# VH-VL binders against p42126, part 22

Target 1, 258 residues: p42126
Amino acid sequence: QRVLVEPDAGAGVAVMKFKNPPVNSLSLEFLTELVISLEKLENDKSFRGVILTSDRPGVFSAGLDLTEMCGRSPAHYAGYWKAVQELWLRLYQSNLVLVSAINGACPAGGCLVALTCDYRILADNPRYCIGLNETQLGIIAPFWLKDTLENTIGHRAAERALQLGLLFPPAEALQVGIVDQVVPEEQVQSTALSAIAQWMAIPDHARQLTKAMMRKATASRLVTQRDADVQNFVSFISKDSIQKSLQMYLERLKEEKG

## First folded at step 9 (VH-VL; framework fv_bebtelovimab)

Design s52
Fold by ESMFold2-Fast, scan of step 9:
Structure s52 (fold): chain C 258 residues (1-258), chain A 123 residues (1-123), chain B 109 residues (1-109)
Amino acid sequence: as target 1 above (258 residues)
Amino acid sequence: QITLKESGPTLVKPTQTLTLTCTFSGFSLSTSGVGVGWLRQPPGKALEWLALIYWNDDKRYSPSLKSRLTISKDTSKNQVVLKMTNIDPVDTATYYCAHRGYKYGFWPYFDYWGQGTLVTVSS
Amino acid sequence: QSALTQPASVSGSPGQSITISCTGTSSDVGGYNYVSWYQQHPGKAPKLMIFEVSDRPSGISNRFSGSKSGNTASLTISGLQAEDEADYYCSSYTGSTYVFGGGTKLTVL
């Protein structure tokens, strides 16, 4: 089990805890269990909001699983990228109120998850940075993720952040607007409960239609060109230079782990 | 190679509980990502989804029918059972079980169906 | 009451192409690529013909194709054959449930 769901049915809220050790990397199995867990909560009309957090503090999610993107077949890369698109589409367009309670480092694909939420709370710990740092690995954020960041922090800030692969520490994250609150680590959960209650005070019909209206153009851009985006990803990731870069990074990670 | 077959009573009376069994072959309900669903079709009308059970025993229900439905599985027997309480003449339909999903993926389509069993609810 | 709107009937002659529309909302057909199409002959179970808007299961003729524009999905059958005469149902997975069209009776003249 890679996802723990702790219900608070009386409040209409569930806490979804990432438990995919060591760093909550978005493996194919974890992506599948995340979507199925979201389906479960959307199917049960007693739930109106979900708080996403890590089971253990330190790392919210390290993002994409590089082992899914290196040394595999083109068919595997296609299936993996479809699963990544699926998670983003399902979270970004969810009718549930989504709040990220970011109790750890949140780079790349972790930031993807956080950006889909309606509200983001980050623990005030300098080791916990958030951002889309794909360029540091020689890869690129897809256009739909770029659009998501741009919608959140604005065009100029997003362009600078994406080109340089910036990871924002808490104070800078709040200043640029990629997170909505920065609080002491021990207050993240209680702050998330307070925030989600505020969002859930709005009647579902009006809130859901407004969310759909605000997000439809961004989501539809991916929906209409999913296959083209998959082909672009497979083509890009399969390049010898990219595969070598990823292999080098994976070898460096092995050295750092001992 | 995937096959499913529904079994159960063909005539039931109002207020009784309908119990239907789906027996399948060619796949296992222990495979990650795989599920079995139940659907029905009243004569001459559209299909309606009722319930779904996954390999990990997670269950899904049509929100409008949830209070009346229980889905369960016996993985060792390759069976999925649907129970519907307080049956009514409007529940007269052909009931189908169907395979959903595949290994290591989210795939929300019903690709193999049983032949269906007509259940008539009469007084 | 069907959630997705289909024409009640459509007809064509052998060798022609016909198209069946399926109209929903931005919360079902328009929100995702979860559209599927089922063929049903009298007295038989539905058969999956198209999934994920335009993909075909193994063994399904390439005469069957699917597409989507906005909130409307379409099933096109080219080179119409007598055995294509059946009821066709569209469906969309919504993220947590399923919605279905009322069905279209295809008559091959």
Scores: ipSAE 0.739, ipTM 0.883, lowest interface PAE 1.7, mean pLDDT 93

Design s53
Fold by ESMFold2-Fast, scan of step 9:
Structure s53 (fold): chain C 258 residues (1-258), chain A 123 residues (1-123), chain B 109 residues (1-109)
Amino acid sequence: as target 1 above (258 residues)
Amino acid sequence: QITLKESGPTLVKPTQTLTLTCTFSGFSLSTSGVGVGWLRQPPGKALEWLALIYWNDDKRYSPSLKSRLTISKDTSKNQVVLKMTNIDPVDTATYYCAHRGYKYGFWPYFDYWGQGTLVTVSS
Amino acid sequence: QSALTQPASVSGSPGQSITISCTGTSSDVGGYNYVSWYQQHPGKAPKLMIFEVSDRPSGISNRFSGSKSGNTASLTISGLQAEDEADYYCSSYTYSTYVFGGGTKLTVL
């Protein structure tokens, strides 16, 4: 099982723990289990909020699984990207209060997950950076993820961050606004419990309608062009130059054992 | 090819528990992303979804019927069982089981269906 | 009562094109691309004709096409044939639940 769901102290809250070793990469199986786990909680009236965290500290999620994007068929790339879109749509539009308790490194697809949440807490450890670093790997964040970051930190900061592939250490992450709190690592869980309780104090109907209103334009932009976005991704990732870059990166990782 | 077949009683009395079994072939309910659902159709009426079970034993139920429904699986026997308690004449319907999903992907559609079994609730 | 609204009936002649609508809300049809269409002949199980708004399963004729605009999905059948005469149901998936339309009886004249 790649996702552990634990009822937590405080009625109405579940803690969803990522357990896809070694680095919680977003494989097809992990994406599928995340969506199905979220759906179960959304359909269970006993839960109003979910805290997302890693089962093991050190890495929240390393992001997209590059093995899903290299050496495969176009049909595989299309299926993979549809699964990534599905996770983002379900998290971003969820009626549950979502709090990310970031107890580890949070690059690329990890940041995608964190950005869908209503509130983000990052452990104060200089090794735990957050950001959309796709350009450092020669790939591009999709428009709906770019929109999500832009909505969070503003246009200019997002443009600089995306073009340069910036990963923000905790102090800079707080300053730019990509996270809402930075706390000692041992306090991340208790801070998340306190934060989610504050959000859950608001009546669900008013909170949910406000969230929907605020997020509708961004979500609808992907919903109306999902297939076009899939074809753009497949076309881009299938380019010989991109495939060669990804292959080289994967081979370097095997050599370095990092 | 994927095939499913429903079995169970064709006549049930009000207040009893209805137990239906879906036996399938051509796929495994241990494959990541795969599920089996139950649906019904009263004579001359629309389709209604009842329940779904996934490979990892996660379960979903129709909100209006949740208190009356239990879905379970026996992966080694290629079977999924639906139980519905406190049956009523309004539950008279053709009951279908259906395959859902692709390996390693989120795909919430029913692509192969059993032939259906008519269950009459009377007397 | 069905969660999704379909016309009760539609009719056409062989060779014509017909369209069946399926109207929901922003939380089902409008919010996601999880619209599917099923064909059902009398006494038979439903058959998946369209999934994900506009995709066809292997073996389904390209005469069947799907689309969506706002909260309304549509199934279009071109070059009508006698064997297309059946009931058609739309469905959407949202928050771990499936909702169905009331069904549309297609008569091929």
Scores: ipSAE 0.338, ipTM 0.728, lowest interface PAE 4.7, mean pLDDT 90

Design s54
Fold by ESMFold2-Fast, scan of step 9:
Structure s54 (fold): chain C 258 residues (1-258), chain A 123 residues (1-123), chain B 109 residues (1-109)
Amino acid sequence: as target 1 above (258 residues)
Amino acid sequence: QITLKESGPTLVKPTQTLTLTCTFSGFSLSTSGVGVGWLRQPPGKALEWLALIYWNDDKRYSPSLKSRLTISKDTSKNQVVLKMTNIDPVDTATYYCAHRGYKYGFWPYFDYWGQGTLVTVSS
Amino acid sequence: QSALTQPASVSGSPGQSITISCTGTSSDVGGYNYVSWYQQHPGKAPKLMIFEVSDRPSGISNRFSGSKSGNTASLTISGLQAEDEADYYCSSYTSNTYVFGGGTKLTVL
């Protein structure tokens, strides 16, 4: 129910639409449905590519779900972060062609999802920025996410972006290389279909082996260090000062009565 | 407390279809992320995974056996059913149903198992 | 053949530590942290002892621990007790299937 999958009959493509209102936050349930939906498509030979987009324009994904990170046990935080790692590993190493059709704001965890894809298309709307803005919130991107950004935009651009917590509006996103195309919002879907067709024109065996070869070192680094990364996250998020800040932020969101 | 129990015939003839039912309690197969799987173990041999069904009716099958297997669920009865076609003496095994663990996100492990039911395939 | 390689048997005395290895490939044991270990007493269903390489379910003794190095996972049992005598199976997951080891019979002498 949080992930809609629309097959494109005969094209070998499925469109995976995020539908986790209000802002497609990466809740534990949403993370689970994303991975299971991806695995189903990977195991169905009818599909060779997947387009990832939001069911509603405005927000592609706001990123991590703060309710999974506040007022819970250390065991819950560990489980949550393992689920985040699992989504990244499954998307980053997927044998399917993945194209992100970014029809909304794409900060932090939203950018994590977009960065796993083979190709990124962003709607030309100044309100739709993309980037890893963790430092502006007093937190740091994990090493595997830093590696993913660095592999995409290069070391110096990634260092500047991560240290300053930059969110790139569309023109700057294209210039720095975090997205591959910027198009009018009404053309995002058709552009994604065109792009994925180009990638799917390559024989699967050669494309898949090349993708695996290019991504193996980055993925293996996380696989080897998963537990250490989980403990780092749990230790950080469990700090009284962080918990209090998150609680106050969540209370402010609730008190803006709808 | 999660509990599962297998039921079905204990003796079947070659070429028949084997139908096994798993009845469970302590969880709902309507809960997001939950799954129930079937595994088997021939006497003195290793465990072999057969099939899995998720809360949303998504199904997974062992690639080597998928043409012979059908898994289904009846959420109102708390049951999962496995059918295996064209049964052969080599299919003689203890068959287990098991709860797929979900407590810590998408981790593919089986945390609670039924007692198992021995199915002998003989003419 | 089992997809994962385990020794057929291992033995130890009460109070000692033993280790059971489980060797796979980069696509199963090495590719993800999906390693689980199951204990099976004769005539009984398997019981989950370790999941996610090193995590213990509630109620499982601290004497049981898991680890992984490259394509080899290990189950270590410290302070060996008579009731630990059982068959032990490792398992991992690839994108398409669960894979199991052949099993290791632990004898407590």
Scores: ipSAE 0.220, ipTM 0.705, lowest interface PAE 5.9, mean pLDDT 89

Design s55
Fold by ESMFold2-Fast, scan of step 9:
Structure s55 (fold): chain C 258 residues (1-258), chain A 123 residues (1-123), chain B 109 residues (1-109)
Amino acid sequence: as target 1 above (258 residues)
Amino acid sequence: QITLKESGPTLVKPTQTLTLTCTFSGFSLSTSGVGVGWLRQPPGKALEWLALIYWNDDKRYSPSLKSRLTISKDTSKNQVVLKMTNIDPVDTATYYCAHRGYKYGFWPYFDYWGQGTLVTVSS
Amino acid sequence: QSALTQPASVSGSPGQSITISCTGTSSDVGGYNYVSWYQQHPGKAPKLMIFEVSDRPSGISNRFSGSKSGNTASLTISGLQAEDEADYYCSSYTSKTYVFGGGTKLTVL
């Protein structure tokens, strides 16, 4: 329902399309369907790679669902954050080749998903920016997401991007290395198919062990600190000042209807 | 309160198809994130997972048994059915159905179990 | 053989503490927080005692605690009581399957 999977078993590839209107927000239901869809593909020996893209044009994913983080119980916030951690752990450590075909805006949690992939392709549209812009909303990227960005674009670029909450338009995204290719929107799908074929040309055993070795330290840091990270998130988000800010932001979005 | 109960034949012959039904209450298999699994335990041996079905009809099977297993659900009757083809004496075991835990998202554990049903395969 | 390695048996006296180990690989126990522990009395269904390495279901005594270091998870039972005598099974998930340990028989006395 929220995730469409189009198999190309002859190629060993599936295309996973996000369909959680209006903006592919990472709701608890959407997070659940993403993980279950990934598990299904990982358990099917006919698939070796997955292309992640949006079914809806214009937005890859707007990121975390603010309605999951406001006006709810502490137990709900804990459950939500555990689900976010689970998605990141599953995607980041997946044995499948993952390619993100970013056919829309990709801020915050959308960028989280894209950063877990082995390769990122962004449509050449100035409206489609990618980045971890949490600080502009008065919140922070968790340490494991910060580590993921740092591993991708380097320490200094990551520090500047995270402190300022930067969203990179396509040319700058390519320059800083947060994406690997920028192509006309109508070529994103075919470029993703070409890219994933190159990654899948490598024998699975060697590729998978190398990926695991490269990502083990980053993933293990979260695995070791999962509960502490959840407690930190719940404590932070439950603050009256944060709840008030989130409520005001949601009311502004509702009034603007834009 | 979540409860599950297994039912089916207690004695089956080699090469037959074993059909087991899990009837449950206290939850709905139409609720996002909910799943029901089947597990077995041969006498004196370890637990072995067989299959799992999710609310959205997505199915998972033990890789070693996948070719022999079919899991299905009837949400309106609160039932999950497991079919195992080409039964063999080695399949003699107590079969359990269990609720997949989902308290804080999608955690792969079983929090409530049926009492189990012993299935003996004799030749 | 079982996918996860547990000792076949452990024993302790009432009031003591015992620990049961569960060793896997980086793809199961070591890679994620998917470790669960089940208690099984003779002729009964398994009962969930610990999930997500260290969390307890409602109604489970705080005498039961779980931990993990690298590829080895541990179940610790403090203040041993006669009713703790049972088989204990660890379990983990690999995204492909659920894996179980061979079980540990706990004898109390």
Scores: ipSAE 0.068, ipTM 0.640, lowest interface PAE 6.1, mean pLDDT 89

Design s56
Fold by ESMFold2-Fast, scan of step 9:
Structure s56 (fold): chain C 258 residues (1-258), chain A 123 residues (1-123), chain B 109 residues (1-109)
Amino acid sequence: as target 1 above (258 residues)
Amino acid sequence: QITLKESGPTLVKPTQTLTLTCTFSGFSLSTSGVGVGWLRQPPGKALEWLALIYWNDDKRYSPSLKSRLTISKDTSKNQVVLKMTNIDPVDTATYYCAHRGYKYGFWPYFDYWGQGTLVTVSS
Amino acid sequence: QSALTQPASVSGSPGQSITISCTGTSSDVGGYNYVSWYQQHPGKAPKLMIFEVSDRPSGISNRFSGSKSGNTASLTISGLQAEDEADYYCSSYTSSTWVFGGGTKLTVL
């Protein structure tokens, strides 16, 4: 089991804990379990909000699983990317209140998850940075993820962050607006419970319709060109230069272990 | 090759509990992402989804029938069982079990179906 | 009553193209790319023809194609053949369930 759900049905809240060791990489299995877990909570009228966090502090999620993107077939890359799109669509359009309690490093795909939430809380630990750092690896954030960041921190800040592949330490993350609160690590959970209670104080009908209205254009842009985005990703990732770059990165990770 | 086959009573009396078994081959319900669903089709009517069970024992039910339905699995026997309580003549239908399509993530479609079993509810 | 609206029937002659519509809401057809199409011959189980709006399972003829615009999905059958005569059902996923159309009877004249 890669996703633990701790329900508090009396409060209308569930805590969804990522447990895909070692670093909560978005493997195909983890993507599948995240979507199924979210769907189960959405279908249960007892729940109105979900707090997303890591089972163990240190890494919220390291992001996309590079082993799914290197040394595989084009068909595998297409399927993987469709699964990534699916997670984003389901989280971004969820009728539940989503709060990310970021108790660890949050790069790339981890930031993708955090950005889908209604509210983001980051532990005040200089090792825990958040951002879309794809360009540092010679790859590109997809347009729908770029749109999500731009909607959160504004066009110019997003352009600078994406072109340079910035990972924001806690103080800078708060300043640029990619997170809403920075608190001592031991207070992240209690702060998330307080935040989600505030959002859940709003009647569901009005909150849900407002969220849908605010997010419809961004989500629809992916929905209407989902296949084209898959084709663009597969073509890009399959390039010899990109594959060699990813292979070198994976090889360096292995060398650092001895 | 993935195959599924439904079994159970073909004639059931009103107020009884209908128990249907789906026996399958070519896949395992221990494989991450795999699911098996139950659907039905009354004579000359549209398809209706009833229930789904996933590899991790997560269960989903049609909201209109949830109080009457129980889905369970026996991974070692390659079986999924559906129970429907308080059966009524309107429940007369061909019942299908089907494999939830999964390639690289969550995909909500049914790619392989059993042949179906007609269940008639009559006194 | 089905959650998704399909025409009750459609007809065409061999070699022609026909299109079957499937209309839902922004919470099903319009909200996701989860539209599937099933073909059912009399006395047979449904057969998956299209999934994810426009993808074909292995072995399905490229004469069958799917598309979507807003809240309406469409199945198009080109080069119509006698064996295409069947009932066609659309299906979509919502956050809470699978929903089906009422079905369309295709008659090949």
Scores: ipSAE 0.009, ipTM 0.593, lowest interface PAE 8.7, mean pLDDT 89

